# Designs tried in a protein design chat: VH-VL binders against c7peq0. Part 26

Target 1, 252 residues: c7peq0
Amino acid sequence: MHNKIYNSFIDRKAKGIKSFAVLIDPDKVNPADIADLAAKCTAAKVDYIFLGGSLVITNHLDECVQQFKTLCDIPVVLFPGSPSQVSRYADALLYLSVISGRNPELLIGQHVLSAPAVKKSGLEVISTGYVLIDGGAPTTVSYISNTTPIPSDKDDIAMCTAMAGEMLGMKVVFMDAGSGARKPITESMISRVASQVSAPIIVGGGIRDAEKAYLNCKAGADIIVVGNAIEKETSLIKEMADAVHAAAPVLK

## First folded at step 6 (VH-VL; framework fv_inotuzumab)

Design c46
Fold by ESMFold2-Fast, scan of step 6:
Structure c46 (fold): chain C 252 residues (1-252), chain A 119 residues (1-119), chain B 112 residues (1-112)
Amino acid sequence: as target 1 above (252 residues)
Amino acid sequence: EVQLVQSGAEVKKPGASVKVSCKASGYTFTSYYIHWVRQAPGQGLEWIGYINPSGGSTTYRRKFQGRVTMTADTSTSTVYMELSSLRSEDTAVYYCARDWGYSGYFDYWGQGTLVTVSS
Amino acid sequence: DVQVTQSPSSLSASVGDRVTITCRSSQSLLHSEGKTYLSWYLHKPGKAPQLLIYEVSNRFSGVPDRFSGSGSGTDFTLTISSLQPEDFATYYCQQYDNLPLTFGQGTKVEIK
């Protein structure tokens, strides 16, 4: 079972089940708080823990992954910001190609550098078409990479970008406004992308309340990821998870 | 030569806490993780958790979370494991063990510390 | 948790005998390219456990060549080619592919 996590994405999508992921930056989380955070995620029935950040070194990431793997049964999926963000204890790696931009390093260059370490890790690799949307604030990706995000109201550009990514073999589409986003991605844009893409759609950035998480699922998102809001208020974990799970289709 | 030397046997009452020490010598203390493993009478080996002496980060097995605390003193090259709210089931020999890098197998072990919990 | 089961729980043997101990994991321990995370320890009453074999088949420094490890995936074996008096002990296998780290229940090698 090399594709266990990816198969869970596509199986849940096929059944209309919506998933909630908590994004944790190992450099921002206090190690003393990890046990409480893991317990809250378990109690809230969080579906995935996404782990990663722009300034994470491999040994620090490994410690954080090991703590979550010991304290809870929720799958840990790496959301890497650099070639060195690999931990063998994680369940899968989102292998991000920033298809919304034209930087060759983010399309393939950094992947060439990381491929030997990724293969050696034995991790399940999930090729991911990462579509950066303008959230009204600079993101680490856009700042460090000088990558221009798609304008927030250009639904068709986002749709065509996601379609191209899927046709090029990306297993998952990730629409991200960035964790520091002033405004989240619109339901209109999510719906437009969902109408043309069969791959699982992950949506994140700027989601600050349960209503928005719910509406994004109704628009066609399959996985909602929240990081910044959870870092500020962990009680949101339960509220958001419940809203996401409630957005599953009403059975006839 | 690499050596891990543990503190002596302890007898505690239910509800008390015990703190076991493990003093390292013969290597760079902050370059290796120290794990704790116990063995109750007639039982097998059970992993408790580990500490990274560089920085003091810890990982504990879920069943011990909230009852175990591991600390390191770099000035004396000593790791401590404190187990609170002791029960009769905590009666065991407790070992510290050096991790050969990240992978989690143990190249050198302390001699063991018997902790007896009885009324 | 990854469960690890040893067989037999105990065996009786004489000096010079070939001894085989088996270890089975609930899931494959092959995690990274070319590495399978399974180790073996020898443990005597009143003494610390000592490492014999790591990564399935690598003898630890100072371990006699009569000890050998083999296996892949979920099935592993420790073999002692010619049992010596100092080898009467309890043997444990350990997986370190995933957390929590887990040990087999032990195999006691006793004098016949």
Scores: ipSAE 0.000, ipTM 0.493, lowest interface PAE 15.0, mean pLDDT 87

Design c47
Fold by ESMFold2-Fast, scan of step 6:
Structure c47 (fold): chain C 252 residues (1-252), chain A 120 residues (1-120), chain B 112 residues (1-112)
Amino acid sequence: as target 1 above (252 residues)
Amino acid sequence: EVQLVQSGAEVKKPGASVKVSCKASGYTFTSYYIHWVRQAPGQGLEWIGYINPSGGSTTYRRKFQGRVTMTADTSTSTVYMELSSLRSEDTAVYYCARDWGYRSGYFDYWGQGTLVTVSS
Amino acid sequence: DVQVTQSPSSLSASVGDRVTITCRSSQSLLHSEGKTYLSWYLHKPGKAPQLLIYEVSNRFSGVPDRFSGSGSGTDFTLTISSLQPEDFATYYCQQYDNLPLTFGQGTKVEIK
């Protein structure tokens, strides 16, 4: 396995450069809109395209990956909701372990079942400590798996969970308020986690405007991921990318 | 017997569009991607893009994006490739080809080819 | 884009000759354990291309055993052990590791 994408996370973090990722659900995007979306992401200097969904009811992931790879040079990273969400054309796979919960299937069980297929795919695998935070609404993960999110104001529980994930060998920490979050993760919680972990920190869920994206970066997030707001208004791609990039102390 | 049968030769003026058909038989039409590849006189093979007949999703090489449209008609097991704003450099034999499988990208069966001539 | 370059561009040969064609990619085509995504085609004027070899060394159904493929990483070879009259054609290698799919420029095998 090569570590090209993970090394980009580490190198950018070391330089203080903040990254912006657009999350796209292959089952929700209209294939006819992909070319326009890819062009907007390129023009906005989006750093990563995250492809995946917590509940995928059709399997057109490979086609969506191939369209983005053909139409733009932005790295495509899989954010899978199930073991079937694999495409050999993607640049990397975030191999999520839901460490905030106590469901053994989401901690390791599903990974055991998917490992042979993941290895055969040849994808770069990035072990990811997924920390689900209460966003004020049920998430697909909490609903499907009976996984309880960390309360939105329990900064130290989130911090200790992320630290444990890092100590267990997770390369990246992903703090997620979840799809459909009413409330994004607080700057206080992000700052508390960032104070104790060295791994790149991805933050997503409930981010609806450029100001929040900027503040999350100032609090210590390294990568901001936005999906729902962008699905509703694609003009936000440029605004959010600019805000995230502006949070860096030096020019890119 | 797997067969891909293409429409006949076309002669077009610069600026016109051309629509080439590729009729599939001998297999389950929606189970295989169809790619389009062209060869200009004296040149090598150039990949244009593909269509998944199941659902109609397409991927085109960047240089053809905005000029090429691929469609599939499942009732007739036929794929179409339409190329617009034709220029003399689009003069080529255009082939449809069946992808061996959903993740392969190599082509087991090819159509006989359709010569498209663009006068200038 | 992954560039694919063939050598030679053309060669002259007689029936019974051993013919070797080389294909070089701009980056490794090894994608996963044991899988390297390179194929070879035979193409005659006025006819459709025909698949000869896929995944470097697997002969397609019905392809004579005089055709063989080998190689790894970035360097690949198609060998015809004893050239037959029907083998005078242009040969193309193709990578399918990454999009866009790309072909070599072709190698024309001509009668001496």
Scores: ipSAE 0.000, ipTM 0.555, lowest interface PAE 10.9, mean pLDDT 87

Design c48
Fold by ESMFold2-Fast, scan of step 6:
Structure c48 (fold): chain C 252 residues (1-252), chain A 120 residues (1-120), chain B 112 residues (1-112)
Amino acid sequence: as target 1 above (252 residues)
Amino acid sequence: EVQLVQSGAEVKKPGASVKVSCKASGYTFTSYYIHWVRQAPGQGLEWIGYINPSGGSTTYRRKFQGRVTMTADTSTSTVYMELSSLRSEDTAVYYCARDWRYSSGYFDYWGQGTLVTVSS
Amino acid sequence: DVQVTQSPSSLSASVGDRVTITCRSSQSLLHSEGKTYLSWYLHKPGKAPQLLIYEVSNRFSGVPDRFSGSGSGTDFTLTISSLQPEDFATYYCQQYDNLPLTFGQGTKVEIK
């Protein structure tokens, strides 16, 4: 297998280039809107399209992947909520282990069951340490994962969790406040994590404007992912992409 | 036996629309995708897109987006491809072709083809 | 788009000849262990294309044993071991590893 997408993450991080990803839930997007959405992502120079969600069936996801792969050149990365969320047409799979929780099924159990199918899919697999942070509201992710998120103000717990994930061999750290979060992850927490890990850091959940996306990049995030706000206002795609791309490298 | 039977030849003026049909028989209509492929005179085969007759979801090649519409009528086991804003370069034989729905992407049975001529 | 290029564009042959047609993709079509998404079609003027080979080397139902496919990565070949009168046609390879689906330009096999 190739590691083209992961190599793009680490190469961009090494150069101080910030990336913007749009998260799309195949079960929520109107199929008639996909062409317009793909065009807007292309025009805004979106770096990655993340496809997935907590309640997605395999055949529906596969068709959505095929639409984006046909309509734009932006890499499509699967952000799965379950082992069944696989499409061979995608560019890569974020293989999430929920390291912030203590549920063995989400740390390794479901992965054991899905591994043969993932291997047969031929997808680039990117091991991902998923760190769920309290966003002020129960979300689909927290409900489905049945795990306790890290409190929003416990920067050192998030830092130590990310460090442990990196030391255990995870290629990427994903800090997520969850879909529908009432508050995003703080710059303080992002900065604390970024100070101790070398892996690319993806930050998502509760990001509602370009200013917050920019500040998260300044704090040390390498990839900003936005879903809920974009679903409500697609003009934000260009604003957020521009802000992310304009962010200077963190010097501290 | 599996058959895909297409509608007859069409002659259109630039700017018009054309709607080609493809009637399927001999198999479970909703178990297979139907793709459309064209061949312009002296050119090779060019993929246009496909429809899933189960639910009606479609995927179109970028250059046809906004001009092509595919629909399926499950009561008659018929797929339609409509191409609008016709140009002389759209002159081609248009084929429908069957693809197993679970991500195969190769075409085991094809329709006989429909010649669409666009001229002024 | 993944580009697919065939060679030669045309060739002349006699009944009984061994014919080899080459197909090259702009990137590897190997998707998973043992799965490479490349197919071959036979096309005659006025008729529908016909599937010959899928996944590099698998003959479609009813396709004569004289047709065989081989190759890996970016380089593929269709071989006709002993050309028959009905085999004078244009042959197309197609990749289905990536969207949009793309075809080679075609190779015309003509009577010598």
Scores: ipSAE 0.406, ipTM 0.772, lowest interface PAE 4.3, mean pLDDT 89

Design c49
Fold by ESMFold2-Fast, scan of step 6:
Structure c49 (fold): chain C 252 residues (1-252), chain A 121 residues (1-121), chain B 112 residues (1-112)
Amino acid sequence: as target 1 above (252 residues)
Amino acid sequence: EVQLVQSGAEVKKPGASVKVSCKASGYTFTSYYIHWVRQAPGQGLEWIGYINPSGGSTTYRRKFQGRVTMTADTSTSTVYMELSSLRSEDTAVYYCARDLGYRSEGYFDYWGQGTLVTVSS
Amino acid sequence: DVQVTQSPSSLSASVGDRVTITCRSSQSLLHSEGKTYLSWYLHKPGKAPQLLIYEVSNRFSGVPDRFSGSGSGTDFTLTISSLQPEDFATYYCQQYDNLPLTFGQGTKVEIK
């Protein structure tokens, strides 16, 4: 089986190299701005472009993927709001199972329905244990997923959830406060999860500055994903990428 | 029967722009992407980009970004490709081509007859 | 960009001959699900190009069975089992596994 993107996650983690991902919602980005955005990501040495949104508008996703694939060499990873959001030109799909909740449709149901289309797409599939953490406000993710997030201060619940996901075969753990989060996930929670899982840990939601990105990497995050702050201020791409790349791992 | 009919040959000076048309018939215009491909004299085929006529979304090869604009007029089932800031190396036959199926597959089942664009001083 | 190279650049043949054209890509065109995205086109001067083969070996609707495609990974072949008068043309291979889409430089099949 070919696992090029997943292998890059585990290889970089093993070497202590931290990765920065820019999250782009195809439904929110102006198509005329994509070339400039791609150039800024390239100049900043962004490691991954995550593409995804809450609504299913498959033509927008596929066309956005094709624009980034044509304009830059950064791997494009799908971060879909629905398992049906696919583009064969992407490098990989984060196949999200919302393990923080108890909605059977988000654990496996929707995946059963989408599996034939996902297989036909030829995409590298990265099974992802998605752990939704309370970001202090109702988010689009929380509302649409119809599931309860883990409280922001319950480090042990997040830790046990991530451990269970890893033991059930999830290749990656994604800790997300949600795109509309008012507060990011704490270093304490990231550190607690990182102490118990070996899988690559992606952390996102509510990250607004380079210092927080850096501290999250020091706490044990392997990949930092930022969307909302960059939508407002694209100059942050370089600053955050530099901070992430400068971070050294914390093994305590 | 599916047909793509292109506009006639053009001669332009360096620095000018050219707009080539491609009129589709014999199928549902908005159901297929249209790509543009060119061939310079004595050279192979070079992909430029495509347009989705349904939404007007476009994807252009990096080297043409900022110089090429593709548009679609659903009332006339016509796609246009405009190339600006013309250089002598833009001299080529330009083809429109239909991508197979609702989602872009990347191979082309029907092509236009070609439009020769000559850029000379 | 994925580079696509054809050989030979030209060849001379007679009606009834078996003709073989080769296409080589700079990287594997095999997708993770086992599909390989390579197509072949026929082009005559002053005419629109025509699709012959897609996904390495699938003949497009209406294309005569004398045309066949084969290959895997980086090496691909178009074969014309018994050349007909209408087959004197330039042939192009194209990869569509990676963006930007890229074509070979073409192979001219000329009358001997």
Scores: ipSAE 0.294, ipTM 0.713, lowest interface PAE 5.2, mean pLDDT 88

Design c5
Fold by ESMFold2-Fast, scan of step 6:
Structure c5 (fold): chain C 252 residues (1-252), chain A 121 residues (1-121), chain B 112 residues (1-112)
Amino acid sequence: as target 1 above (252 residues)
Amino acid sequence: EVQLVQSGAEVKKPGASVKVSCKASGYTFTSYYIHWVRQAPGQGLEWIGYINPSGGSTTYRRKFQGRVTMTADTSTSTVYMELSSLRSEDTAVYYCARDWGYDYSGYFDYWGQGTLVTVSS
Amino acid sequence: DVQVTQSPSSLSASVGDRVTITCRSSQSLLHSEGKTYLSWYLHKPGKAPQLLIYEVSNRFSGVPDRFSGSGSGTDFTLTISSLQPEDFATYYCQQYDNLPLTFGQGTKVEIK
């Protein structure tokens, strides 16, 4: 196994370099639009393409991965909605354990079922402590979780959960307000988590503008992931990428 | 028996389009991906892309993006590859080939006989 | 793109000879779990190419046991232990570990 993607997370974090990821749901993207989307991501210097969703047919995921891999050089990282969502052509898999909840299936059960297929795929596996935060959204299609999220104002609970995940060996912490979140995770919560963990921190959900992406990076996020806002307006890809990259440390 | 039968040779002028067919028989057409590969005179084999006949989804090599279109007709078990804006460099024998896996494998168990496309003024 | 280079471009041989063709990739084709995604094809003029070997060393159904593949990482070989009249052809290696899929330039095996 090579750890190329995880090493890129670690190396960039060590240098204070902030990364921007675009989240694509294979079930929602029109195949005819993929070439244009890939070109826009390349022009904007997007750092990672995250592919994931509530898929029942994994064949479509594999085809989508292959399209992005032939059309651009940006690493493709799987953000799975189910245990069977693997493609050998992806660069890595975020192996999500929903540590914010108490559902045994999302903590370890589904992983037991998927482990043989994941190992056979040869994908780089990045163990990920997934911390679901209350985004204030009404019922939406959840592709990885139907657990109780941490309240949006309980910074210490999120901090302790992330710390526990790191101590249990999770390589990455993913703080997510959830698909269709009405409100993004606060800078306060991100800062509290960042103050106690050394693992790379991915933050997503409800981020609708470049300023919020920038502020999240300043609070301590290492990777910002955006899906819904970009799905509605692709011009945001460049604006958000620029804001994220601008949040890196300055010399003086 | 598994068989892929391609359409006959074509001669085109630069700027024209060509559409090559590949008729499959002897297996469940929608269960296997079909790839297209070409060979220019004196050159090696060059992969162009593939189509999944089950849903019509396609993946093309970046070099051909915008010039190639692959389609599948399940009623006749036929896949098509159309290449537009032809250049002299597109002169080649074009092959269709069946992907071995029940999903995508990337290597090819059965090939068509080839279609020579000549592009000259 | 991952480039694959074959050597030699052509060779002359007699029936009964042992023939070895090499293929080198620009980067390792090793995938996790020991799978290495390299295949070999036989091609005769006017005929469809034929799959001989996949995953470096696995013979495709019906392929005679005189054909064998070996190698690892970036260096691979196709061996024909005792050349038969029907084996005079051009041979191609192919990598399928990375997109786009790429082939070697071919090795023509001719009668001495």
Scores: ipSAE 0.012, ipTM 0.610, lowest interface PAE 9.0, mean pLDDT 87

Design c50
Fold by ESMFold2-Fast, scan of step 6:
Structure c50 (fold): chain C 252 residues (1-252), chain A 122 residues (1-122), chain B 112 residues (1-112)
Amino acid sequence: as target 1 above (252 residues)
Amino acid sequence: EVQLVQSGAEVKKPGASVKVSCKASGYTFTSYYIHWVRQAPGQGLEWIGYINPSGGSTTYRRKFQGRVTMTADTSTSTVYMELSSLRSEDTAVYYCARDWGYYDSSGYFDYWGQGTLVTVSS
Amino acid sequence: DVQVTQSPSSLSASVGDRVTITCRSSQSLLHSEGKTYLSWYLHKPGKAPQLLIYEVSNRFSGVPDRFSGSGSGTDFTLTISSLQPEDFATYYCQQYDNLPLTFGQGTKVEIK
């Protein structure tokens, strides 16, 4: 195994460079639209394509990965709804442990069952402390897993959860308001988490405009993930990528 | 036994399109992906893309995107590759090839068609 | 794209000779638990290509045991232990670790 994608997270964070990721659900994307979507991501200088979702009903994930890998040079990172959702053609897998909840299956159980398949896939595995934050609406994750999200105003609980995940060896922290969130995670909470963890921080869920993406980066997010808003309007890809990239440090 | 039989040679003018067929027999047509690979005179092999006959999903190499279309007819166990806006550089022998993977794309090919020569000249 | 380069581009040999063809990839093809995704094909003029070796060293069904593959990481070798008349052909290595799938430029084995 190799750490190429994780090293890119660490190197970019060390330089103060902010990254933008587009989240694509293989069950929702029309195969005929993938070429146009890949071209738009390339033109916008999208840094990562996150592929996956909380519920993948069809098992054509591998085909979707291969289409993106053929059509663009942007790294494809699996964001699986189940640890067993793998494609050897992807560049990396975010191996999500839902540390915000108390469901043993989402903390370690499903990982035990999927580990042989993940190892056989040869994918770069990035251990990820997944922190689900209340976005004002039930998410697929909270509904299916019966996992309680951290309240949106409990900054210190999110901070302590992320710190624990980092201390337990998780390489990145993923703060997610979830697909379909009414409210994105606050700058206050992002800042609180960023003040206590050194791991790269991925923030997603409910981000609908370039200003919020920019403010989240200024608060301390290293990677911004957007899916729902882009599903509605693909022109947002360029606007959000530009805003995220603009949040990088400037000359003193 | 497994066989892939391709349509006959074609001669086209620049700007035209060509459609090559590949008829499969000796196995369950929808259980294996079919790739297309070409070889220009005096050149090596170049991968074009593939089709999953179960469902018809396709993956194309970037340089052919917008010019190539692959389709599958399950009733006749036949895969088609259509290449449009032909240039002299598209002169090549075009091969269909079965992916070794069962209901999966492995990326290497166990059986190949005999090839179809496409000549693009004015 | 992952570049795959073969050497030599051509060679002359006699029946009974040991022939060695090399293939180098621009990046490691090692993927999982020692699995390395490189294959070799034999191509004769006017015929379809034929699979010889997959996953570096596994012979495809019906392939004579005089053909063997070896290598790791970025450096790979196809060896024909005792060249036969039917072996005069062009040989291609192919990587399938990354998309797009790519082939070497070919090595032509010609009669001396």
Scores: ipSAE 0.235, ipTM 0.724, lowest interface PAE 6.5, mean pLDDT 89

Design c51
Fold by ESMFold2-Fast, scan of step 6:
Structure c51 (fold): chain C 252 residues (1-252), chain A 123 residues (1-123), chain B 112 residues (1-112)
Amino acid sequence: as target 1 above (252 residues)
Amino acid sequence: EVQLVQSGAEVKKPGASVKVSCKASGYTFTSYYIHWVRQAPGQGLEWIGYINPSGGSTTYRRKFQGRVTMTADTSTSTVYMELSSLRSEDTAVYYCARDWGYYDSSGYYFDYWGQGTLVTVSS
Amino acid sequence: DVQVTQSPSSLSASVGDRVTITCRSSQSLLHSEGKTYLSWYLHKPGKAPQLLIYEVSNRFSGVPDRFSGSGSGTDFTLTISSLQPEDFATYYCQQYDNLPLTFGQGTKVEIK
């Protein structure tokens, strides 16, 4: 397996460089809009395209990956609703273990079923400790995972969960309030997690403005992922990317 | 017998549009992607993009974005490629070619090709 | 884009000769276990291209056994063990590991 994308996460983190990812749901995006979206992401210097986030059918995911790979040079990372939903054209797969819950199928069961297909795909696999945080409303993620999210004010539970995931060998921690979240994860919680883990920290869900993206980076997030707000207003792509990049030193 | 039959040669003025057809027979039309590849005089083969006849989704090489449109008519088992804002450098033989990427993600090698359509752009 | 370069650009040969054509990619085409996405085509002016070899070494249905493909990583070879009159043509390699799909510039096999 290749480690190109994971190495980019750790190298950027080591340099204090903050990354911005745009999350696209293949089942919700209009295919006619993909070329314009890819151009806007390129112009805004988006660091990663995350594809997935809910129920997707295999052909829609694969075709969407191919469109982005043909139209831009931004790495495409799969964020699947099921571990079996893969495209060989993607750059990497976030292999999610839902460590915030107690469902053994989401810790290992589904992974056992998907492992042959994932290996066959040749994709870079990035083991990911997925920590679902209560965003104030039911989300697609909470329905799909069938697990209880960590309460939004229980910083210590989120911190200990992320630490356990890292100690169990997860390469990345993903803190997610979920698509459609009413409220984003607090800076306090991000800071508590960042104080105890060395793994790259991805933060997403409920981020609706550039100020919050910036503050999350200052709190310790390494990668900010935004989907729902950008679906409503694509001009936010540049504002969010600029804010995230401003939280890091200028490289020359 | 699998066959891809293309429309006849076209001569167009700079700035015009051309629409080339590719009629498929001998297999289940919606089960296979159709790609378009061109060859300019004295040059090699250049991939343009493809269409999935099931649902009509398309992927185009970046340099053709905004100028190429691919469509499929399942009732006639025909794929179309329209290229607009023609320039002299668009003079080429245009081929349609079949792969089975829709049901087999093993890759895009082309097992059957159309006979080619010469498009000449001349003032 | 993945660059694909063929060598030589042309060659002259006689019927019965062994012909070797090389294809080099700018990066490895190994994508998954046992799969390397490189194919070879035969093309004659005024005719449709014909698939000869797919996935480096698999001969397409009906292709004579004098055609063989080999290679790995970035270096690939098409060999014609005993050239026949119908083999005078231009040969193209194609990578399909990455999008956009790319072809070599072609190798023309001409009668000596």
Scores: ipSAE 0.269, ipTM 0.715, lowest interface PAE 5.6, mean pLDDT 87

